# Ledger of designs, part 7: VH-VL binders against Mediator of RNA polymerase II transcription subunit 18 (MED18)

Target 1, 219 residues: Mediator of RNA polymerase II transcription subunit 18 (MED18), of Arabidopsis thaliana (Mouse-ear cress) (q9sjz6)
Amino acid sequence: MSMECVVQGIIETQHVEALEILLQGLCGVQRERLRVHELCLRSGPNLGVVSSEVRLLCDLDQPEPTWTVKHVGGAMRGAGADQISVLVRNMIESKVSKNALRMFYALGYKLDHELLKVGFAFHFQRTAHISVSVSSVNKMPKVHAIDEAVPVTPGMQIVDVTAPATSENYSEVAAAVSSFCEFLAPLVHLSKPSISTGVVPTAAAAAASLMSDGGGTTL

## First folded at step 2 (VH-VL)

Design d14 (framework fv_guselkumab)
Fold by ESMFold2-Fast, scan of step 2:
Structure d14 (fold): chain C 219 residues (1-219), chain A 120 residues (1-120), chain B 111 residues (1-111)
Amino acid sequence: as target 1 above (219 residues)
Amino acid sequence: EVQLVQSGAEVKKPGESLKISCKGSGYSFTDYWIGWVRQMPGKGLEWMGIIYPGDSYTRYSPSFQGQVTISADKSISTAYLQWSSLKASDTAMYYCARSPYYELWAFDIWGQGTLVTVSS
Amino acid sequence: QSVLTQPPSVSGAPGQRVTISCTGSSSNIGADYDVHWYQQLPGTAPKLLIYDNSNRPSGVPDRFSGSKSGTSASLAITGLQSEDEADYYCQSYDSSLYGWVFGGGTKLTVL
């Protein structure tokens, strides 16, 4: 079973350069440009109530745009998982053709929202493979207007830290992610994302949740 | 300028075949679906079907499945709607319209329409 | 046999507000599929007026607004003008038909 460990945080744009310098200081890592058009698809009520979402990701920083589907499940439940400081969830990620959107529409999915994420990423291969992305989350003011995208939260950027895991090693991967959070703590506060049953929050919703008090909105 | 330009009006007899066209310009043709919509005289809009020009994948309304054929030639940015045998009840204005590949079901640009008259 | 039900006509005087309803079912609007609205002026092709329930394309005046609740959607036109005289159509997706559906259309007469 494929899984991932996830923590998220927000950082003021003025502090992004300091974070980038900190990340560049680690040996054996390279900066990658991030420019991703993300389509979030949601199933209708005829497909049942589920906690998963389907995301179609188009990497716009390639000579020919490439498409990836990411299916994320609900958070792992249980005493052990509840004690972990990072989110552990099932996930499937695979490269697909541009035709994937048509297939999901044919299955009764609808487009919930679309976002443009612009920023950078670093990949670290140690005890666990840890990916860190720092990006502005932008919405389109017009249909198809990716070049006119505007920030959802001006002056703020989202930090995503993810690492692939398995049912056999998720606790060790979560510990590695947690240690990495301590390393970044001077510049960004990373925490376990809040998840509502049946709905997985978007990056924009996660950013809003991290800035507000925990009353009445999320689990 | 983004536009869809349709072929001219047609006057036909029952039993004749017909193929009308819809040419896109000013945009990437393979980034959009092309839908066909019928409007009978004095009546409302009816969705007939849709094609994705990138691989010619088609879907039809149940009412039009087997009644018409939708096709496209991406090399000349043109979509087609075809009848093998016209009937008087096919008399209508036919519109083509583009739908964003990643936006569910909105038709943002429309052709000017092709009037098809079928009478003896 | 329209899958989405609209009143066949509505009327108003210049400067007034009119509302056009679009009623669906559990397989379309009730399944939380978005509603789009089109304006068709006499003798012309339809034009996209509202998309994704409440968004206006560039060039559409603020006088036009859309909303959606339950199995129904509404188009509101404030400050009614003579040039608003047209046919208006709602559109959504129907999961049982695996395709697009249009409302029957509403003729707006400006008195």
Scores: ipSAE 0.005, ipTM 0.454, lowest interface PAE 11.2, mean pLDDT 80

Design d15 (framework fv_guselkumab)
Fold by ESMFold2-Fast, scan of step 2:
Structure d15 (fold): chain C 219 residues (1-219), chain A 120 residues (1-120), chain B 111 residues (1-111)
Amino acid sequence: as target 1 above (219 residues)
Amino acid sequence: EVQLVQSGAEVKKPGESLKISCKGSGYSFTDYWIGWVRQMPGKGLEWMGIIYPGDSYTRYSPSFQGQVTISADKSISTAYLQWSSLKASDTAMYYCARQGWFGEYYFDYWGQGTLVTVSS
Amino acid sequence: QSVLTQPPSVSGAPGQRVTISCTGSSSNIGADYDVHWYQQLPGTAPKLLIYDNSNRPSGVPDRFSGSKSGTSASLAITGLQSEDEADYYCQSYDSSLYGWVFGGGTKLTVL
């Protein structure tokens, strides 16, 4: 059904302002504050699915907490993976009430990881609707311990570029994302998430992988 | 500081109704689950059920489904455990305990307990 | 019978090391749900002792430690003291019950 095109990179905190200026310089941009509580959940055996990972995203800046449920499939193979520098994957995303969170809890979903992302986002409408977020990824000792959050990779921030796609247009959307990344190349090197199979990458693992590879920034 | 304060001891006769309480303070009451745990004299801990006060969603242990009712009033940060008709076998210490979301499937703060004695 | 199995009692002398086991099944500990431990001193409410297999709440001495492997978990108490005499309960989540389960409890006697 629905798909998304994704690239990620890492940028040193001291270079974030330069990236923000570059993004603001593109006509039609709108800067959004990003402060998101992310829960990555795994199902118990009773739900009978092999790769049953669900992400719950809460926008903490809204007066009434709003949750988004995001279910992602594995990376698409055979879609020109060797030709396209963008990850294409199946995705289902919907806004839900607190009642959905209660349901996952009651059904025995367990927490795989919990993160707080703080930063900003921009939206660009061109050939595709491209979303760019730049955020510090912070871990918490327990749910709702927002004030105690500490960076997973101090001095570094994650850059996420995503765009929604369909089975009919994912190649065009991927090309648009790839082209967009060329404008950011002097400040940040964006690449496919390192996981090439059906496994959903975690934000912490992605940050650690990009830092060890040294490929997340070209500054 | 987080506190859970339970109502006082009760002495009842079989067939009587009872409602005991657990009042939370020092935290956002609707952001945590409240569980109820029974401990019969000289026996171990038994999970009875849990409630999410934000919308009063409840889950019961199979052994307690239909035996008790768990409820909450979020306007006064209080959870309740009630029986329509008590039995002598309901004689026990009853604890309420706070539980977080997802990564916190443990009970981090406990009430002092309410002793319920059912005898004729 | 309890869903999680603990020995009914364990004993040790002051200064010794004791371990308390907690054995589950494929629907709880074996499904990789975390194990938590509670200490109940005589006449008091239970207190959280260990959470998420091995973490200690503030104020719990490092003499108490937890571990988990396969379908079982263990609570270890080193440098045993008379004040440790209590009942100890393990707790996890069970996916087949969609609920929380306790072990039967272990009475620790300090000789």
Scores: ipSAE 0.006, ipTM 0.475, lowest interface PAE 10.1, mean pLDDT 80

Design d16 (framework fv_guselkumab)
Fold by ESMFold2-Fast, scan of step 2:
Structure d16 (fold): chain C 219 residues (1-219), chain A 121 residues (1-121), chain B 111 residues (1-111)
Amino acid sequence: as target 1 above (219 residues)
Amino acid sequence: EVQLVQSGAEVKKPGESLKISCKGSGYSFTDYWIGWVRQMPGKGLEWMGIIYPGDSYTRYSPSFQGQVTISADKSISTAYLQWSSLKASDTAMYYCARLKYSSFYYYMDVWGQGTLVTVSS
Amino acid sequence: QSVLTQPPSVSGAPGQRVTISCTGSSSNIGADYDVHWYQQLPGTAPKLLIYDNSNRPSGVPDRFSGSKSGTSASLAITGLQSEDEADYYCQSYDSSLYGWVFGGGTKLTVL
């Protein structure tokens, strides 16, 4: 069972270049272009009392379809978890063929929404493997109309910081991610995503959190 | 109106260099892949390679890797196909095409009019 | 040889129906990659006719239809007209070649 440590924030578009320059200055950094078509599918009642959510991701950075199915679990709970400054959650991720969407439809899943994420990502290895993505989140006015995508939050972009972890090392990984947050603090405020609290955040923060809650993946 | 307009016909000798162009208009040039397709006289279509103009990332068909260079200048919405040294076997019609993503795959939705390249001694 | 196999020619009279086959293998059409069709009128560039197996772009009459089954795809043309004389190409993706592949083309003659 794999886990991931996640923090998330939002940044004004005019500050993105400064963040990119800062990230480029890190040793051992690898830059990647990010252009991902994300489909969020929900199961019907026929598959169980509790509806399940599946994210289907296609990397548009390459013409060959690279499909990934991602399922993320709830946040870790308990005294220790409540004192960690980053979100720790279970995560299942696997590569699938291009027929995955048809397969899920046949199983009774339905398309809830779809997004196009466009931006860039940096990967670097420290005491943990940390990935940082900066992207605009865009919605399509028509199903699969990638060419007509428009920003959900104009003038704002989402910043996701993720690192893979295990049940044995998540504390160390979370600490590494937290230290990285302090490094980026002058340019962007990163915090534990709000996935279910009963608290109503600001519209922009709620949109950003809900839209990236399906994962911090950089294909 | 989405259009791709290619440069005019070329007549060259073996060993000469050549660079042909494909100018996009009526859409956001940096948001679409551009592909190049060869059609030899009386023959079918062959995919050569693609470029994403937003960052000039390229990918080539194995048959054309090292034989041609694909590039783009996003400031003038133009993609290029270039040979350092032409061969008689390069005689063909060359098309550029815009790649559009729908459902689960890319297809070529808009094509340029073609550039005829003739290489003879 | 082309990776996707098409008949080199087909013919029909005005008003009749013709079908053009496109046969692939387990690494392309058989791997469930979609098939697209292009029409090339004499002396012109190819034009998108059918995408994602059976979808028509705006401006393509419903006389043209596409289908896919197993390792093969078909383009059907009903109510043949003289202006349908053209070369028709199928296109898909091949996972073993890591790239797009075209059929060899089919010349349609309207008698």
Scores: ipSAE 0.006, ipTM 0.520, lowest interface PAE 10.5, mean pLDDT 81

Design d2 (framework fv_guselkumab)
Fold by ESMFold2-Fast, scan of step 2:
Structure d2 (fold): chain C 219 residues (1-219), chain A 118 residues (1-118), chain B 111 residues (1-111)
Amino acid sequence: as target 1 above (219 residues)
Amino acid sequence: EVQLVQSGAEVKKPGESLKISCKGSGYSFTSYWIGWVRQMPGKGLEWMGIIYPGDSDTRYSPSFQGQVTISADKSISTAYLQWSSLKASDTAMYYCARLDYWGAFDIWGQGTLVTVSS
Amino acid sequence: QSVLTQPPSVSGAPGQRVTISCTGSSSNIGAGYDVHWYQQLPGTAPKLLIYGNSNRPSGVPDRFSGSKSGTSASLAITGLQSEDEADYYCQSYDSSLSGSVFGGGTKLTVL
């Protein structure tokens, strides 16, 4: 089964340039632009899959957007799991048609929230393929109003570090990610994403919770 | 509602410079790519390049790289196509068009006819 | 020359069905990129007719339909009418060129 190793952190916008310079020095390659529309889908009770998330990701940086579905399972548990400083979880990622949303709706999924992530990414290859993205998480005032997106947390950006793994090599990949985090420690503290109510929150899910209005006014 | 309005027809001599415009309205100009498409008299559509006005990221067709300059002024929601030195072979209708989320050109300007003759 | 290949012309009588093909390669249609279709009436700017292989914008009659298979796409027009006389262009994205590509265009004549 495919897996991924994940750590996450937060960085003040004023320190993003310093982080980018550090990442360029470590990697030796130029950054790539990140502009992704993310749709997070939830399963209904009838599907019996309460610990999984389905995300549809659209890369808006391309002239023709490409779609990816990412299905994220629960975090790894068992002997030694608590000793690992990196989140290890099951993950399936696949390119799909734009009609994927319609298919998931037919299967009983519902749109939970949507976000626009804007920033940059770097890819590192040594003992593992490590991807680092630094992005602002933005919400839309209206559903699918991408062009009016505004930051959920002004002045702060999310740092996501991910690396694909397998059941055979996840320990080595986790160690590589952990080592990589040591180089970034002066600028950003990366840790396991927090687990709340039995489900690992993503940056998107955390941001979506901040979009909730406590009520409504007519003015 | 959503519109792209282009500048008027131009008649020029070879060697002259020219800058034509494409003004967007009714949408967030900085959030969509704007493309330029050439159509020579009696011929088909040729994609020239695109610009993302939000950060001025510009991409050109290999056939037009170095031949023209695409730019945008987001403060007035206007994209530009510019020649430093026109040739007779630049005689064509030039369209600007908005690139949507599907990768399609969903909104088109009315076109700017450029005639270059000696 | 055009990156996507279309027949230069097709013709039909009123009420008939015509199809216009668009043939690409492994770097565009064959790579999974969507195909879009445009209608250009004489003397006017192109208008989006079909997007994302088979979807119609609001206002486009259902007698226009699109499909895609392998490295090719097709536009079908059923119940042909005189006002359909126009040039039709397919468009996709080409990864090797990192940009949009158009077909050479097909002139539809309605007798």
Scores: ipSAE 0.005, ipTM 0.431, lowest interface PAE 16.0, mean pLDDT 79

Design d4 (framework fv_guselkumab)
Fold by ESMFold2-Fast, scan of step 2:
Structure d4 (fold): chain C 219 residues (1-219), chain A 120 residues (1-120), chain B 111 residues (1-111)
Amino acid sequence: as target 1 above (219 residues)
Amino acid sequence: EVQLVQSGAEVKKPGESLKISCKGSGYSFTSYWIGWVRQMPGKGLEWMGIIYPGDSDTRYSPSFQGQVTISADKSISTAYLQWSSLKASDTAMYYCARHDFWSGYYLDYWGQGTLVTVSS
Amino acid sequence: QSVLTQPPSVSGAPGQRVTISCTGSSSNIGAGYDVHWYQQLPGTAPKLLIYGNSNRPSGVPDRFSGSKSGTSASLAITGLQSEDEADYYCQSYDSSLSGSVFGGGTKLTVL
């Protein structure tokens, strides 16, 4: 999809089981295990001093590994956008071959950071396809040392709610996501992810922002 | 703990065939490339080629194309390097290493090496 | 030249600083590809020492540092210790060969 609607929140680990039970009841389907190795790449300065960010996601919970590239673009701006409680942004997410990272490396992209997200996900198909993931965000003390991953925010997990949208239906999808958020209160408070001009939001950056601790820490 | 364990030393005569192994453990074997590196006695490291065990996609250095065959058996997390007909000039230490193009083409974990001696 | 060039040897006394150079061409380091460094102790397999020009894996002391400029890269070792005596190799990617290339290696002798 060309667009997506997004909200994020944090939940204490002790409350994750209650949220899982609620989501199971709403979904009616067994939860999916989530174990994703996320590589955040950035380009060097181009002729015009612009930078870009690309994320490569490797699903480690599949028998055969699968890769996706995710490029998240500009968020909706303006008075109307500021009134909705859901972030609407351009995005490109596509399945890619194992050659994708090599191609980005050949094009001058560099590894900025890597994360391991571990948790679970649920999917809902109603007026919109809503995906909910609950995960710990973990950093690695060594390159690719997945087994040594350490939580970025111990005792807390991030909740991501996303739904694909188009320019024709994003308002209806945003409304569906907003209504869904109301069902999850008071267990978790979901809100627009924080953004910075020229910087693409990440799960790790969102977790750091919501925790309001370790100010100045780079993930 | 990520480990690559290679087969033991080999002593062969010119013209003989040989297949050496590299067994990975402690990680998703099908998610990383395995590279092979040659080190002739007293010489430096030479990159030979690489295989992706998930689908057996294999690529060779131009210097080694047609000289060796790299393969893998993902059911037992093992990669192989093989010669149909050995030459005295194949005498070297051979290393396997996890070679991750996912983060920029460096070799992050290495096997202990297999010494191959070819003499008449 | 598509093979990276290193001095064959370098030496220093304990506590001193040494620098090992790695010179490439426009198809590898000069094209912007990262440089990685490996340490090979006598009789052992190589070990990743520096990746992505200047990053250290866990367990590598901060006495080891890497840098890159133009078509060249350098490995600096400060506060030399006897256990640093080893062969050091640089590695990059070469676009004309579509594969990895190693330097010839540098033998570090701690006097």
Scores: ipSAE 0.000, ipTM 0.435, lowest interface PAE 15.5, mean pLDDT 79

Design d5 (framework fv_guselkumab)
Fold by ESMFold2-Fast, scan of step 2:
Structure d5 (fold): chain C 219 residues (1-219), chain A 122 residues (1-122), chain B 111 residues (1-111)
Amino acid sequence: as target 1 above (219 residues)
Amino acid sequence: EVQLVQSGAEVKKPGESLKISCKGSGYSFTSYWIGWVRQMPGKGLEWMGIIYPGDSDTRYSPSFQGQVTISADKSISTAYLQWSSLKASDTAMYYCARLGEYDILTGYFDYWGQGTLVTVSS
Amino acid sequence: QSVLTQPPSVSGAPGQRVTISCTGSSSNIGAGYDVHWYQQLPGTAPKLLIYGNSNRPSGVPDRFSGSKSGTSASLAITGLQSEDEADYYCQSYDSSLSGSVFGGGTKLTVL
């Protein structure tokens, strides 16, 4: 089964340029423009999906838009999970046709919300493939009104760090992501994100993830 | 030594309520998922559901959603499986088992209770 | 199809090698989910025998091994002993059911 290691943070728009310069200083890969239309789908009662979400992602920065479906499972639980500062979760990601939304509707899914993410990304190959994206998260006032999108949290942007993993190497990949977080710590504080389905990414959601790391149950 | 100790055998009539238990010891009870598995007489294993005692996050097999309630009391390291109204078709051996170090999607049951036999007859 | 298929029975003589198959579908083993194996001796609870396709828990003899290919997995037992007479179950995760699934079980008889 495929897995991913994930951390998330927030950064004020005024500090984004400094973060971009820091990321460009790392060896490896050029800046990639990010403009993604993201549809978050919720299953109906008949499908029995309780611990995962389905996202349809359309890369709008390509000459011809390409579609990807991403099915995200729950966070890793059990011995050792509480010692990892990185979210480890199961995920399935595959390319799909432009008819994907229609097919999911036919299967009983409904659109929970849709977002437009605009920003940039960098990809690094070290011990693990690490992807870093910095984006504004925008809501549409009307379904598919991409050109009318407005920021969910004005003046703030979301920083996502992800790396693909397997059941055999997730601890090593998580360690690599954790080390990378320390490198970015002067500019952005990265932590485990919320795993709740249907939640729109916001500065408040990122802050809640930070608080949950400090609020562990004490005996 | 990790141990899961289940409550004793039960004999019930249809319509009665029942709550059976599974007590964990020898490990951090709040750090592992506990699953419930049914085995009807002469039949195979069926996964019913699972609970994470640390936050009571509970997940059910679609076949058992609404038919049983899974809960846990972390102060006494005990997980529970409960029926509000038993049916003859609930006659089975019920096992609790600890999920290993992975999420339910990749997880395996590394330690098992001895089982609780539930017999429901009129 | 979401149920894992095992042969209902397998037989072997002491010292021989036997294999037990576990056949899934695109929603479970074929989707890349790991396969785990359990041994159930008569009148006892199941015991973990193999996890993550091919790993042995401490205390399980190395004559037990697991493998996975495509939509199927197999459990191999070499040097069969009388105490191996038991039911064997495979287990994986099924995305169409959003939960764990077990195989129907295989009764191993040691002749």
Scores: ipSAE 0.000, ipTM 0.438, lowest interface PAE 17.9, mean pLDDT 80

Design d6 (framework fv_guselkumab)
Fold by ESMFold2-Fast, scan of step 2:
Structure d6 (fold): chain C 219 residues (1-219), chain A 119 residues (1-119), chain B 111 residues (1-111)
Amino acid sequence: as target 1 above (219 residues)
Amino acid sequence: EVQLVQSGAEVKKPGESLKISCKGSGYSFTSYWIGWVRQMPGKGLEWMGIIYPGDSDTRYSPSFQGQVTISADKSISTAYLQWSSLKASDTAMYYCARRGYSYGYFDYWGQGTLVTVSS
Amino acid sequence: QSVLTQPPSVSGAPGQRVTISCTGSSSNIGAGYDVHWYQQLPGTAPKLLIYGNSNRPSGVPDRFSGSKSGTSASLAITGLQSEDEADYYCQSYDSSLSGSVFGGGTKLTVL
């Protein structure tokens, strides 16, 4: 089973440059541009009382959009989970067509929130592959109008640290992520998130019409 | 595969109306912005405006607002640029171009429509 | 006039390197908007050459490269060839105009 280790924090925009310099010093020439349109969907009442979260991710750094569906499971629970300093959860992802959103709407899913992350990422080859991204969370009137995006929380950016893991090595990966976070502690405090983004945009009702070519409503 | 095909050259007199076209094929026409760019003889590129065919949201450069009308017919995957009354100063090559999904660049261009306005 | 400033012409000999500048302001390049470059061969429509400051579309030789710093961007062409003779345009977005803006264009002559 595929899993991931996650920690998240927030940083003032004025300190982003200092964080980038620090990250560059730690990993050299590994800076990556980040432009991702993320749609978070939740199962509706029609699917019963069990809540399910599905995320549709579009890599906007491509001339043609590439979409993936990411199914995020609940956090690991139990006495062992309480001692782990990072979030450990099940996750699976697969490639999908642009019509995936319409398909999920037809299945009774509803758009919970929508965001555009714009920033940069660095990758570190430690015990496992550790990815750190620093991004502004933005909203757009139209998905194809990236240069019209505006920050949801002006002056603040999100720092996400993630690493893929398995049921056999998640404790080792979590320890590596925790150790990595100590290098960033002077500039940003990273902690176990309650949700993957940490910041949920207040979506306008109009946002539901942004990607759908059929009827649909937000929860 | 992606193509933008524009209508043929036009020769008009001042005061006449004109509507030129740009037909898209090989992609989802309603999912991309279509821009119009003017190039006067021997001069550079000027952005005129842009339309999102899915909902007809249209935006104009301040210098072209009120001078031209941009529209689209999604049933035939065609965008239009229209003048109600041509001037000699409208003599130019007109390009349509598809705006890319990311970064805001124009990734595919039509071959251009030459418009000549003379008395 | 053009919102973005380019030199009207640049020239070089075969095999040499040339650089074309694109200067903007705080409402466009200086605000963080990306810069894109187009090549227009004589008698043809413009063609996308560089997008997102430094990325090349499929089919564009690595002799062409882009960079951006502050309120300015540059297009560098190494190993000049006769087929590179063309007009080159930079493009960005301007927040004060809420739209795309082009540079005035640079005519490249290969001597």
Scores: ipSAE 0.007, ipTM 0.490, lowest interface PAE 8.5, mean pLDDT 80

Design d7 (framework fv_guselkumab)
Fold by ESMFold2-Fast, scan of step 2:
Structure d7 (fold): chain C 219 residues (1-219), chain A 118 residues (1-118), chain B 111 residues (1-111)
Amino acid sequence: as target 1 above (219 residues)
Amino acid sequence: EVQLVQSGAEVKKPGESLKISCKGSGYSFTSYWIGWVRQMPGKGLEWMGIIYPGDSDTRYSPSFQGQVTISADKSISTAYLQWSSLKASDTAMYYCARQKWLYYFDYWGQGTLVTVSS
Amino acid sequence: QSVLTQPPSVSGAPGQRVTISCTGSSSNIGAGYDVHWYQQLPGTAPKLLIYGNSNRPSGVPDRFSGSKSGTSASLAITGLQSEDEADYYCQSYDSSLSGSVFGGGTKLTVL
């Protein structure tokens, strides 16, 4: 199972342009549009302390929609991980066919919620491959009604910073992510996502939680 | 071809009831929201409310909540705007339009003129 | 009270450039909501002209363009033609009202 290092924050929409300019200067990579339909699936009854979570992601910005499955595990625990400001978690991500949803339903998974993320992303390559996405998180009032999506937190956007890691290099990758966050600190405060049950909360719940508990943007 | 066709002009007295219609065609009627917009004589556009015909989920502008009723009949692809008791201040052109929630009105009906006079 | 503010009228000669402003507040344009523009020809229903701040529907000439900055948006019309004489409305979403809000409209006169 692969790992990923994750931090998350919020930014007022009025400051997004400044962040985009900063990111363009830093990575030198052209802005990638983000328009992703995300289906969040949960296993049936609670099978223990923590249920498994599966996300199906459809990239709507491609000429032909492409599907990806992301299986999210619990946060890493023990020396070297639980003391850092970056979340380190197990994660498997792979390309799948459009039939994946039917297969997961057959396996007993149920749709928990669905979201539309709209924004942009940059990829920064140094000692780690760091991906930064800035997006509005939108909820559908009706299942699969993408055209009717409404923001979960109007006037604010979610900033996600992720980097793939392995059991051998996660500390180095986490340090790289942490350093990158310090560079962005004047515009956005990035922090380790909170996990109440050891499972990463849904993007909509995370966005709402960040707003109610604070989080922050600085400029 | 997407089309919204509204009912004809109405002339009413204060206190009378009225129900005007908006018929959609050329698209999946139950898959899009229908919004209602008022334009008083010589004035601008005012959003009144919106309905999702697939399950009749209806949301109103605070200023129109309780003043009008929005409904839809998905079997005939028609949305409605209704008053139980008209006032002279209800005199206006009423438009229905297909709306993508937070985005925009992409197709509009031709409008229904409602005149309420003593 | 959070209706968007537009100038009541603007005018220009054929071939000229005009701009129409749309000023909002922190609960709508200032909150980051997109601005959309509608053209209403005399005696007709409004027609979508610009959506999502700067996008044109098929059939809308490229001489119409939109922009947004801070709490305001602008519609620019270059190469004015007599057929552009109409009322123009901006529209956004207002979080305090949980619904759509419109500008008061701008009457464009082509001299």
Scores: ipSAE 0.000, ipTM 0.426, lowest interface PAE 17.7, mean pLDDT 79

